VHH binders against Flagellar brake protein YcgR (ycgR). Designs and how they scored, part 68

Target 1, 263 residues: Flagellar brake protein YcgR (ycgR), of Thauera aminoaromatica (c4kar8)
Amino acid sequence: MAELSTPSPASPAPLDGGRGDELEKFTLRGARQILQLLQDLITHRGLITAHTGGGHSFMTAVLKVDEERGRVVLDPSPDPQANRRALAAPRLTCVTQLDGIRIQFPLVGLGEGQDKGRPALFAPLPAEMLRLQRREFYRLQVPLAHELSCLLKAEDLARKPVEVSARVIDIGAGGVAVVVPTGAAEFVIGGTLPACRLALPDGEPIELDLEVRNLNRQTQRNGTEQLRVGLRFAALPRAADTRIQRYIFKTERALNAKARGGL

## First folded at step 22 (VHH)

Design RC17 (from MC4 with Y32H)
Fold by OpenDDE, fold request of step 23:
Structure RC17 (fold): chain B 263 residues (1-263), chain A 119 residues (1-119)
Amino acid sequence: as target 1 above (263 residues)
Amino acid sequence: DVQLVESGGGLVQAGGSLRLSCAASGFTFSSHAMYWGRQAPGKGREWVSGISSGGGSTAYASSVKGRFTISRDNAKNTLYLQMNNLKPEDTALYYCAKQDYEWGYFQYWGQGTQVTVSS
């Protein structure tokens, strides 16, 4: 009876922020880039969640980069069991953020030792680091006073067409972010929302197709949960693009003037 | 602890069919959008399909549209991918992914299941 060793749940794979081709754009493979990013993590004292597989993780930090030996030094967990799991894991998946950007990298060949007389974890330098930038395009934060909205054509749980009026929170050349009440409609990354209507202050709503690119749950100060939906313009007419750009430019100018004390 | 366990892969001839399953645990499955991705040999991982938390919305990569069907059983905490009319270019390790609503994207957690399509 060959005990089919249930493959141990693997460490989280690199986050696919988009079509496979997009991940490559965000993957650092250059030795210098990797070293710089690790040094930045040290400088900013970035806390790292290290995943060991099986749903287990522990908090760590990069303590040192040893370029001469080609290794990274990590802070061990105060939990001996977590350290044992880390050392037994074939791969450690490290997840952190710097300046709001998610960073993920694998470590292979973890060992324990001492750094300056203190217990430490050691691993060879990662071969790659993923730095996920959420936004390809600069996005203007929409002033609350503008009350921009987008009528989303979506589906509910029963796959029935539903229209959701969503507040636009940011806008750029490539798309918009909107907020909707939780449960208002069903959303999935890669999904297309056809014939939506973006309302700008300067005229009739713009009809456009939108593609869902990201989904964030946000808790408001009042404790109410809402869904932030990042949307890409899937098909934007030239005239619509011009209007959007004009709005962005005008708004930015106004905000800058206000910041300078002019308004 | 989040666990995703893929199964149902195997060797199949071109034009054949497979049904992949992903057993989910360690989180509220019914409240999360779920996805399939794949990685062919020597290529990067690519998005294949997605399904909303309630199953009301689905999405597909252009390469699999009309051939693959994503579905879910929230009572069983299981995600499915029905693959029909398989092609050699569909040969890949297939992964299940969970929506990460904090970061906005999805994350792969499992070891994947190998799908090999012979000519």
Scores: ipSAE 0.876, ipTM 0.967, lowest interface PAE 0.4, mean pLDDT 88
Fold by ESMFold2, fold request of step 23:
Parts: sequence; C-alpha cells; structure tokens
Structure RC17 (fold): chain B 263 residues (1-263), chain A 119 residues (1-119)
Amino acid sequence: as target 1 above (263 residues)
Amino acid sequence: DVQLVESGGGLVQAGGSLRLSCAASGFTFSSHAMYWGRQAPGKGREWVSGISSGGGSTAYASSVKGRFTISRDNAKNTLYLQMNNLKPEDTALYYCAKQDYEWGYFQYWGQGTQVTVSS
C-alpha cells in the first residue's frame, strides 16, 4: 500500500497497551535490537511521551543506555507531581515517533537517582519494543460533516442482542473508533461483535466482524457520559480494505486542500 | 487505594477444576469491566477472559473458550474464574485486572494466584 501524500499529525497515545496479538510481528525482543533502537532515539534527540496511567503523561527523553547495568536513564519531569506519578505507576508506557516510525515500549521498575550529579529516572532495559511503520498505526480523524457511522450488533445487560448506531470518529487500515452513549450496550475488551455494518460514502455498508480493543469514558459538555470504543477488523475482505483506503486518501486530499486555502 | 486480591489457586490433576476469586476494593467495582490474565514461567502475559461491568458481555481467549467461565458478583465486589477440564498448558500465575477508562485498557494490581496442573 502506497504512503499517504500528507502526513497526519502524530498521536503519542499508546496503541492497545497490554494485548499485543496484532502487534507481535512488530515487536523487537532481541537485546541488541533494543539497544540499537534506544541509541537511535538518543542520537536523534527523540522526545518521548511517557504515560503513567490515569490519562496522565509527561515529556521525557532517553539520556543514555547503561549497558553494563542493563538500564535506561530518562530525563525527569520539571513537574514533581509527574515524577511522583511515574514512580508510583506499575508501568510507564513510552511513545515516540522518528522519521515516520512509531516506537512504543514499556518500562517497569522505575526508580529515581542521580546521573553525574543530576536528577534522573532509571529503569531496566525494556524486554520488548514496538516499531511500527506509519501504515500500521495511522488513523484518520473523521470530519464531523461526513457523519460516518457503524451499526454495532452488541449485547445488553441480559446478554440479549441490541443494535447500536455509533458515530465513527477515526478509521485506519486495522479498525475504527466509535462513540456510543454510556449504557447503550455492554462492552468488554476482547468481545466480538459479528456482522456489524460500517457505512462509508459511495456504496452499501460493509458487513464485518469487529473486536473490542479499547474502552474510554468521555463526559460531554452537557454532563452526559459517552463511551469511546476502539474496534479492530477481525477479518477484512480485500474489497472492503480498498474502499477504506480510498476513503482515507480522498479525505486527506480534501483536508490538505483546505489547509492550503483551496478545493 | 485500588486493591485486587486473587485466591483459589493450587495444584490440580489434568482434567480437574478450580475456581479463582478476585476480591476488589478501592473503586466502584460495578462500574468497571474486569479481566483475568495469566503468565506461565518464561512467557509473556496472556489475556484469558473479560467481563463487562454489568456482566452482559464476556470474552475468552481461544485457548480457554468452552472450558473457563468468567463471572462477577457486584454485590460482593468479587470477580470469578471457573476453570474446568484443566490442562498442563494452563499452569500459570493468574491475576485479575481492572479496566482503566482514561487509558482505555486494563491494569493488573495484585500478586496473582498460582495454578499448577499436573499430568
């Protein structure tokens, strides 16, 4: 598949953290590969978003790799509260991008100390790192005017089928994210929704099986709670994939033309 | 403080059954989806099962579907995993996890409970 003509702004948020079946083929586990990738981040001065959980994050960088002790050294935040959250977190999820390559890795066992008399954060080398080409992580933010929707075939509290029409807020090669009112159906990560219908412009809805990968809560301005549901395509026919990629390409071209003041 | 305390593990013969429990405190249990995961020695963590906050939707890893049943008792703030027809491959440290709706995934908080399945 061809590279997109206009790069979308990078999103530093973690991908699907913790369940990595789809991501296994992009996972580096060799010690030498991990050391080289960390050194590349240092050399290219890659800024890292470190997620501490609970929606909190801070900016950091890998200052060095201590190969002899098997540790990475990170720049602490100037905000003491962020450092406290990082040290208290069971896991620090680090996300960065370099030259169109998304890099994500966990750090566990974070501690504080000093490096050459300066405050620093330390952690064992990660046992794995994700390294993704742009195509594998890109998600188009769907313009509101497009009113893309997906008819979800989900379950209620009594485990009975319910249909929920959900607004699509982003779409990529591997899935969509949708929003639904809180309580519209029961969702759980790993749950499958067979025979859902994704409505794209220019054609009949696409019937496809979806799997729940992420669940976020949002509160709207009127105080109403919504649930953001991240969904993976369980199987994606070639024709459906082509339609999705065409939609993304056309929408990006239109958005790029608006950014330059003409369409 | 959020706490999840797993129990019910032990040594069992292949073909046997165990029921795991996860006692939850420090958060509104009935408002959260809950999960079981496991980690065999020398292996990465493996998601096993999940259940929605109200219990209306459940999900299972293919390796355990039809043998394991996740359930919850929201009045007792307790998550359960009924494991039937156990196999040696099920030997692992089992832990429960709480949905984190800001991060969008789940997090493990306890020490886990060991399940060992002998031939």
Scores: ipSAE 0.746, ipTM 0.933, lowest interface PAE 0.8, mean pLDDT 84

Design RC27 (from MC4 with E102A)
Fold by ESMFold2, fold request of step 23:
Structure RC27 (fold): chain B 263 residues (1-263), chain A 119 residues (1-119)
Amino acid sequence: as target 1 above (263 residues)
Amino acid sequence: DVQLVESGGGLVQAGGSLRLSCAASGFTFSSYAMYWGRQAPGKGREWVSGISSGGGSTAYASSVKGRFTISRDNAKNTLYLQMNNLKPEDTALYYCAKQDYAWGYFQYWGQGTQVTVSS
């Protein structure tokens, strides 16, 4: 779980509710659909970012669904201030990803208590859950064997030009997430990296401009620190978009065939 | 403790200019990228501008590009925002923020300085 980033390459903030009519087709309101989606999150041990407002958030997970009482059980934060903010918030906006699909749902009426003698947070089942199956929100998890890479043209800490070969860990219609060694370059959220080169398995690398959307540092088990960098495509030509969608489709087909038949 | 103190806000006529400052303490200022954000009354937070730890790379929201200039003085532990050709839609509480790499979701920010732009 620690090796996989839960945030998408786009901002981790909740989606704007003012686009509600465009999002309605992706909104689940049926009790069975909501319960099944929550069960899927539990089964996959999905890591959730819970936004409490005021720019604060904490990491959590759905531990169980209590169908009899109509509520969800959440993992409390080890930071007691985060728990206090969550309990005081009128609404907790949960954001996560399941199989590359962004999921968002509100929780209201959060309370504290115990579950089997361990501290837990409780809330009524959400009245709605957003499951964004639209292709511009989808992120394919890139198989390691594909060795997908992106050559980034950036600057090192001494402000000298540097080219960094970054491994692509997910890809979607709007961008990629990559990983780079700590210190290989400095990235500023909102900054543009011009003339980067995305290497897909078939054909020549694609030249494109990338915008830095998010940064997350992580320490690997061997003590190596790496940065996960979320990058948005800035001005993507139609031919490049077609190649990216074709790669995603072919890779999904191959992964689905593996799930049905195995090797 | 990380502390960020903004100043330089005020009331200004449309088309005018202001220069904001952010005094930083409690961390090695020169080791971190810094940001300006703003929040209009009753609205969500908006990212405005960012600058690399050494000052060599800058980024701006499209709504302020060409009008605002972010800069820093690492010797004085101070971040600046020069705001020119101000518009009424720039009216907001402006705050500075320190980049925090933990989980990618948490940033430190000050209490802010109010900028009000009259029509």
Scores: ipSAE 0.172, ipTM 0.672, lowest interface PAE 5.4, mean pLDDT 80
Fold by OpenDDE, fold request of step 23:
Formats: sequence, structure tokens, C-alpha cells
Structure RC27 (fold): chain B 263 residues (1-263), chain A 119 residues (1-119)
Amino acid sequence: as target 1 above (263 residues)
Amino acid sequence: DVQLVESGGGLVQAGGSLRLSCAASGFTFSSYAMYWGRQAPGKGREWVSGISSGGGSTAYASSVKGRFTISRDNAKNTLYLQMNNLKPEDTALYYCAKQDYAWGYFQYWGQGTQVTVSS
């Protein structure tokens, strides 16, 4: 059984799946809790990254929870190959975020079928769901309209320096997640990217060192493959930290206001 | 099925050198970053080094930086770890690990190869 590990912000992900004891505190196993969380994902139309193994993933969503049959209904990938991989996989690892809190859960026994005349994927309800309710793990999903970017200083296959402009998809106090084109540069967990530049809307880019903490290949709905790179702020000046925090706070307020119908 | 087979471990005196190998099969080796980890007696697994899929980027734990060198031969589906200036603190079972590009999952490792450094 693949143990769920949460990457520590301070070190590369442990090879042994992390501190199992710490994760237990954040693991939901109650049937009601699981159902509620799945329902919340439906209500909020949360996009889920489903990992099928082999470095492949696709975007999905929970469409329905069938309590009577004890199953969850997922939106299939527009890519038939992704669906085939999913069906062949012994386990899906689903990752999403709700209200800035990372949620992870396994699905086993995936099948395909029809739901109300539409193609769908079916799986038994997850036995457990991980909900990382820690401030340190909070990530703001960056609105597309903000167009946050990070200029990454990386190396190519020939170890030649390359600059990659990456879109920032989420941001927190400890780091950012970015997306880059596949093959744009070489990345490795634990690697350092020096003298990168994070562009915020409120002023000049912030120069900072970044550490690669996570790598994910993701197939977008349009079929394009991208690399998601989780990056930790390795050395963040206080002034930069303040700016980042201000941005997060301002953005959260705006999003909340919009959600309340105020804008 | 993914298979990783580590070799090259042994007994060595402090200041000595070893070269570890990891033979990979069951997946497209050249498409994945690869890593070395180790587990000392009574301790958890520790990240040691990583190399990108193409070998263009490498990373090292602070404890081994300057002494260890990770490399790979994609044509041979083999990962290497050159260990120089070994110390008793380097005594551990060394594992080769594959990244599955899933959050936090180093899911694949071999049986490991024992490295013992004597004083």
C-alpha cells in the first residue's frame, strides 16, 4: 500500500513516506466525514488531479456521490489514453485543494460506465482522505487574471543555463507552484534554482532562491502535457515575505468578497 | 513491474571509496528523475542525492555534498552513486528510488545495498 506522504517544507520528501504519525492526525476515515468532504468538493466544483502512476495524471472532478452504492462518480479525461491508464491502474491518487487546504485521497477499483447518459468513471468510496489543515500548507490559488509568473533560472539537458518563464498557479508563505512546458528545463527534487524572479502585481519582481520540492506531470483538459513544479522559498528577504503575505491577504479578501456577491 | 536492483555496497575503511549501481527495469528510465536514499540503523530513510531525467540537474544532501556524485546512463538503465571520502556516519543501507511525479511518493525502491564504513 503506497503510504501517503506530505512533503516537508524544510527537506526533500522522505523516501519512507514521511512521519506516518503526523499524517494520521489529518487523515479522515469516518464514513460521514468522507462523504461530507466529497460533497464539499462537488459543491465547490473542485478540480482534482488524478495520478494514475507512471508519471501520468489527468484533471477530473467529483460529479456525484452515490451513497447507496457506496461509490464516487468522476469526470473522465477527454484523453482516451488517460482513461485507459486510469482503469489499468491499481490505484488512483487524487489530489485537490479546498479553501486553500490540500486534500488527498486514494481510489481503488476504478471502472467506466455511464451516468445519466454521459461517460463517467466510477470507484468505491475512498477508505480515507487526507486533509492537511495547517497554515504552513495553505496555498492560495492564484486567479488567472493576475498572471503571476516566476522566472526560473534552471539548466537544460546539456547543463546550459536557461531561463524559463513559469506561470504561478498557487502561492503560500513557504513557496509557489508553477507550471512549465515539458522539456523546458531539467528539474530534480532537492535541486536549487538560484536568483529566480517572482513577479507580483504590486511592483518589481522579487529575486529569490528556490528549491524544488515536488514534480508532477499533468495533462491539461486540452491534452497538453505540463510539468507542475512545487518550489520552496529557500532564502526570502523579510521585505519580500511581507509583499507576498500582503498579496495573499489582498487576493483572499477580494475572492471572498466576490463569493459573497459584493463585486 | 518496476524493478530496482542496487549493488556495489560493501565494507570500506574511512576515507575509502565505493561506487553504487542501480539497475532499473519495468519503466522508461530516461523519463524519470532518480534518487538515492539511505537508512542507517535505528534511523529513518534519508534523502542522499537526486538526478534529473536527462542528467542535467543534480542535488545532494548537505552531509554528502562534495563527496558523493550521482550519475546515470540512460542507455543502460543504470543509476550510479560515486562515494568518496566515506565516513562511519555514511554506514547505511542505500536505496535507489524512482520518482512517480506524484505528491511525496517515492514508491519504488529496491532491496538496497549495504555500505559499512569502519573507523
Scores: ipSAE 0.729, ipTM 0.913, lowest interface PAE 0.6, mean pLDDT 87
Fold by OpenDDE, look of step 22:
Structure RC27 (fold): chain B 263 residues (1-263), chain A 119 residues (1-119)
Amino acid sequence: as target 1 above (263 residues)
Amino acid sequence: DVQLVESGGGLVQAGGSLRLSCAASGFTFSSYAMYWGRQAPGKGREWVSGISSGGGSTAYASSVKGRFTISRDNAKNTLYLQMNNLKPEDTALYYCAKQDYAWGYFQYWGQGTQVTVSS
């Protein structure tokens, strides 16, 4: 009786036909690498979306890496319910971005306690961390002060056309990530949003077609649930591309200047 | 635990039709976008179609567009794929996949259902 090895739940396959095995290329399993990456997250005060399952998440941050105890210290949610969900979850999926690179890692065995007299969440160090360098294009984190927005042409639950104004949180040559209120529209990975309008600070909105490439539910610290939508530029006019590139370059330069103490 | 059970596959002649079903359990089905993927012999898994949580938005691979229709019944926790005008190149193991909002990708959880299209 050949034990039909239940095919291991297939690793999430990217829509772009990337083989699940490609993810292995981006997976860090080395203890030193993991520690370094976690330290980098601390240094950069990277906000982390911790997914607790069931479509729920909360914002957290790595506060400390305790190498001696082999654990990571996380900032608890201000929402007690979120913390309860986190503690009850068999696994947290933590998602963040550092230097335009998406970082994802699981945490298991979450506990609560205190760190230096403050409430904290504790978990063993992750066994692996995924660094997904979005294929080809650096994505600029959009400064909040720039208030970039994208008018999304989508459909609601009834398939009625709706327009959703979405804040752009990151932008690259290949696309944008936006945040929308949960339930504002229906999205599906692989779906096309035609005739959207990207508003840049330097002029008239850019009309473009967008393809949904990623969907992430996020619960903000205030308890508000949002949907992060990763969008690819499906058809970008050359002039628009130039404008986007210019914006990115200008913004990066400004950010770097500021970081150097010039502003 | 998330469970997806695909059914409805079989042997059909070219030009024929099949309707696949995926029974979902272990999660709030209506809260997740769902997808169909397939894996042909000797090929990697490919995305076939997707449907939003409420069913208000759908997407299709170019290879199946106009022939396949994805739908869902949230009350029954069931995902469907109507496949019309089937072609030999549609021969594959078809998988039901759930949206992973953490990863931003879809995950295959089912064992799949075999679709074989004869010439």
Scores: ipSAE 0.731, ipTM 0.909, lowest interface PAE 0.6, mean pLDDT 86
Fold by ESMFold2, look of step 22:
Structure RC27 (fold): chain B 263 residues (1-263), chain A 119 residues (1-119)
Amino acid sequence: as target 1 above (263 residues)
Amino acid sequence: DVQLVESGGGLVQAGGSLRLSCAASGFTFSSYAMYWGRQAPGKGREWVSGISSGGGSTAYASSVKGRFTISRDNAKNTLYLQMNNLKPEDTALYYCAKQDYAWGYFQYWGQGTQVTVSS
């Protein structure tokens, strides 16, 4: 006979964000679709990173979906402070993967209680879930040995040019993701970075224009904050596109050959 | 408790100007990139402009480049949109939005302010 605790003190519910056009088509808003995806996460025992804001997060899982009460049940953290931060947060941003597909969804109105005598966290079902199909968003995870970098030509606080050498962590047909130290430059979604240079293992760096598509803040194990910047290739010359596609294809083949060798 | 309160909308003749404000509270304003979006009658919400946390980088939708200027005053926790040479197609409910660094995109929090441009 579990008693659901009240949610955190009242705050305005967040409105759905104005996602970029390329992400909106992967946003699930139907109740049946959301329930099925949550059930898939339960079935596959998906581990979820729940972000509470301020650079804090904790690991959790969806334990069950209570359709009759319209709520999702989450595993609490063994760290009581993480649970307190989660309960105080106006929302949780949950991130996970299912069969290589990135899943992301917000939870609002988190409360605590017990489920069948065990501590649990509760929230209303999310109004939306983002499900990024790998095929349409394929990104090669760049092997560390390749040491791919991208020289970003960005701006500082005074709108003065700065150059930032950023490590490329993934690359696909439409863009790259890079990491930079927090504060190295000023970034905004929709901003363009002209004349950046992408260094591939072959040949001279590729000069290209990039557009910022997403910005994530990450805290490393040592406490250092870094910014993950998702970048789209603007109009690429054919030669640049060909070099990028060739790199991706050859690297995939090499990784597949290594995987088949197994040993 | 994130609060974003838009103001400064109104009725204006084509070719005119308006300045929108967005008062922010409940978070460290200077640490977040901020955005303007708009929603015309019967249409979905459209990104309009963005500005980095320190103001060092700005971005605009092609439909408003050269006419709109985004700015921020981090000491006053206020975001602005100066709209010049307004056109009837700029008629919309205008919202400000806050970067969500965990999700990686931005979110709208307010009720918006109506801008109506007469022809």
Scores: ipSAE 0.746, ipTM 0.931, lowest interface PAE 0.8, mean pLDDT 83

Design RC27 (from MC4 with E102A)
Fold by ESMFold2, fold request of step 23:
Structure RC27 (fold): chain B 263 residues (1-263), chain A 119 residues (1-119)
Amino acid sequence: as target 1 above (263 residues)
Amino acid sequence: DVQLVESGGGLVQAGGSLRLSCAASGFTFSSYAMYWGRQAPGKGREWVSGISSGGGSTAYASSVKGRFTISRDNAKNTLYLQMNNLKPEDTALYYCAKQDYAWGYFQYWGQGTQVTVSS
């Protein structure tokens, strides 16, 4: 997957260093901070997307931190080609989410070996980790019970208007991701969908303009194909922004309360 | 294997027109959204335009909207970019790209075709 003009889709992608010092206030460089954050990823069994460059990535996890040797231990891919690319890459850019907060860190000097008799990947501890607490990068995973939907005003194969009801799977200050049946409408990255309607639990639906940022296909267990559409808010009115932020805040607070009571 | 071959570039005076073509093979062309991007000398590649798999939806970068028209002929497995009212800032190597639905973005595969607009 190639990154062009540093696009920022609704789904996670690596951030580059062209942001001046804007990201510096979110960058952890203290050894204790880095060790604690890596331990938190281990404790929560966070899945990590490791980007090897050239648009390639694989899923991994931090299995442990070897503090004595200053190393992190990663889960290898079951795909041998992904492991080969990772070992050949000058660096891995690891991207993940912890409690809805985006985490990004580089790993350099990746090697292979064994951990307790099982294959593993090793790297020195990262020199820095990015922990983005800024609201515009945060994406809340919508609880299934909320059944949030967005009515999309799109186009069909004949370039005629069609309305598609799409389930919202995540939401943030900058956009949503939705799932639609494959073939329900024509979508293209960069396409705009004016006057869509986002249905939040409280109040009337929000009317807003959306821009397509990414497109993924997935197959359901019954063999039906669905399309995951990452959408950015275009020209979001202040009142609509306030309602979206209120929903995110209330939902996050409720989820944190359940997690405290359960753990 | 996927192949995309761009053609139709050349030298043109400002205000002129060119039509680019992208010949596709090695995949079911009609099943994929397709894109044009460009790379000016000494700069990174940037998105220019996109078209959905059936041609029902199109999109353009603000810098080219109203001047460029993307189209496709699924019977000929060919993507087109009609470029009108060309400006010196449109000077670039132009590439076509194929949607990758596994990763959610598009990828470039060809060598590109050079467009040079004199002032």
Scores: ipSAE 0.735, ipTM 0.927, lowest interface PAE 0.8, mean pLDDT 83
Fold by OpenDDE, fold request of step 23:
Structure RC27 (fold): chain B 263 residues (1-263), chain A 119 residues (1-119)
Amino acid sequence: as target 1 above (263 residues)
Amino acid sequence: DVQLVESGGGLVQAGGSLRLSCAASGFTFSSYAMYWGRQAPGKGREWVSGISSGGGSTAYASSVKGRFTISRDNAKNTLYLQMNNLKPEDTALYYCAKQDYAWGYFQYWGQGTQVTVSS
């Protein structure tokens, strides 16, 4: 009776062929490191997307770390159905970002209770936390007021060509991240989206080819699910590159001026 | 628990063909993009191909484009890779992977199926 060794949960591997060994460099397994990172999340009031499986997620936060009991306290969803799904899930996948670094950790053994008279979710401390610093080019977070958009040419589930107007949430020299409604179009990592149109505030849209590099499902505070699509510029004309760089520079300057107490 | 079981590998001569299968269980298969990767001896894991959840969008590494075809049967929870005109450079352990929409990359590699192409 050959014990079918349950395949060890394979760590997420980046597309660029990075050795699985590199992920270990980004994995925190030390108890003190894990506690510190969780405390940092508390201090920064980091919002966490907790994935319950089946394409469902809810927004939460770490409220407290109970070192004595070896547990983490989470903010429950305002949606009772989301909490039920969370409690029924064998595992939560928690995803967040701190200082531009993506953090992911599993929680197993979720329970409900009260913390200081308030409803709370409880789980044992994670055994590991993944902290990935994307060496990617600095990406500017696009101010909401700029309302940058990218018209994506894609296909829907019926393989019908569709045009999706996607909001640009960040932009860099190498690409953009956009958000689309879940189910608006089909995407696959490594896929090419030809003849898309990036709308900048300073003129006509830029026509460009985009390559899908990342796909992330996010749940908004209102409970609406969105798909974040990371896109690389596949073929960017020099003139377009110049315009993008100019936009980034101008926006960064304005943000910095505002941060310094400028108008 | 997510399970991916690859099959269909073997020894083939250069110019030959193989069809790989990946049986998926433990998740809603039709809701996830799926991928093939491979690892040659002494090399890192390489992305080979991807297919969207509904199968409408596909992608291929430049090294396999025009020779390999990815497909899926959502009713059977099965991913396929048709490999034609195989080359010695295609010799590798081939893995099936599930999209991780939480992190945005690949997760849950199976045990793999060995493909050996003899010159």
Scores: ipSAE 0.836, ipTM 0.949, lowest interface PAE 0.5, mean pLDDT 87

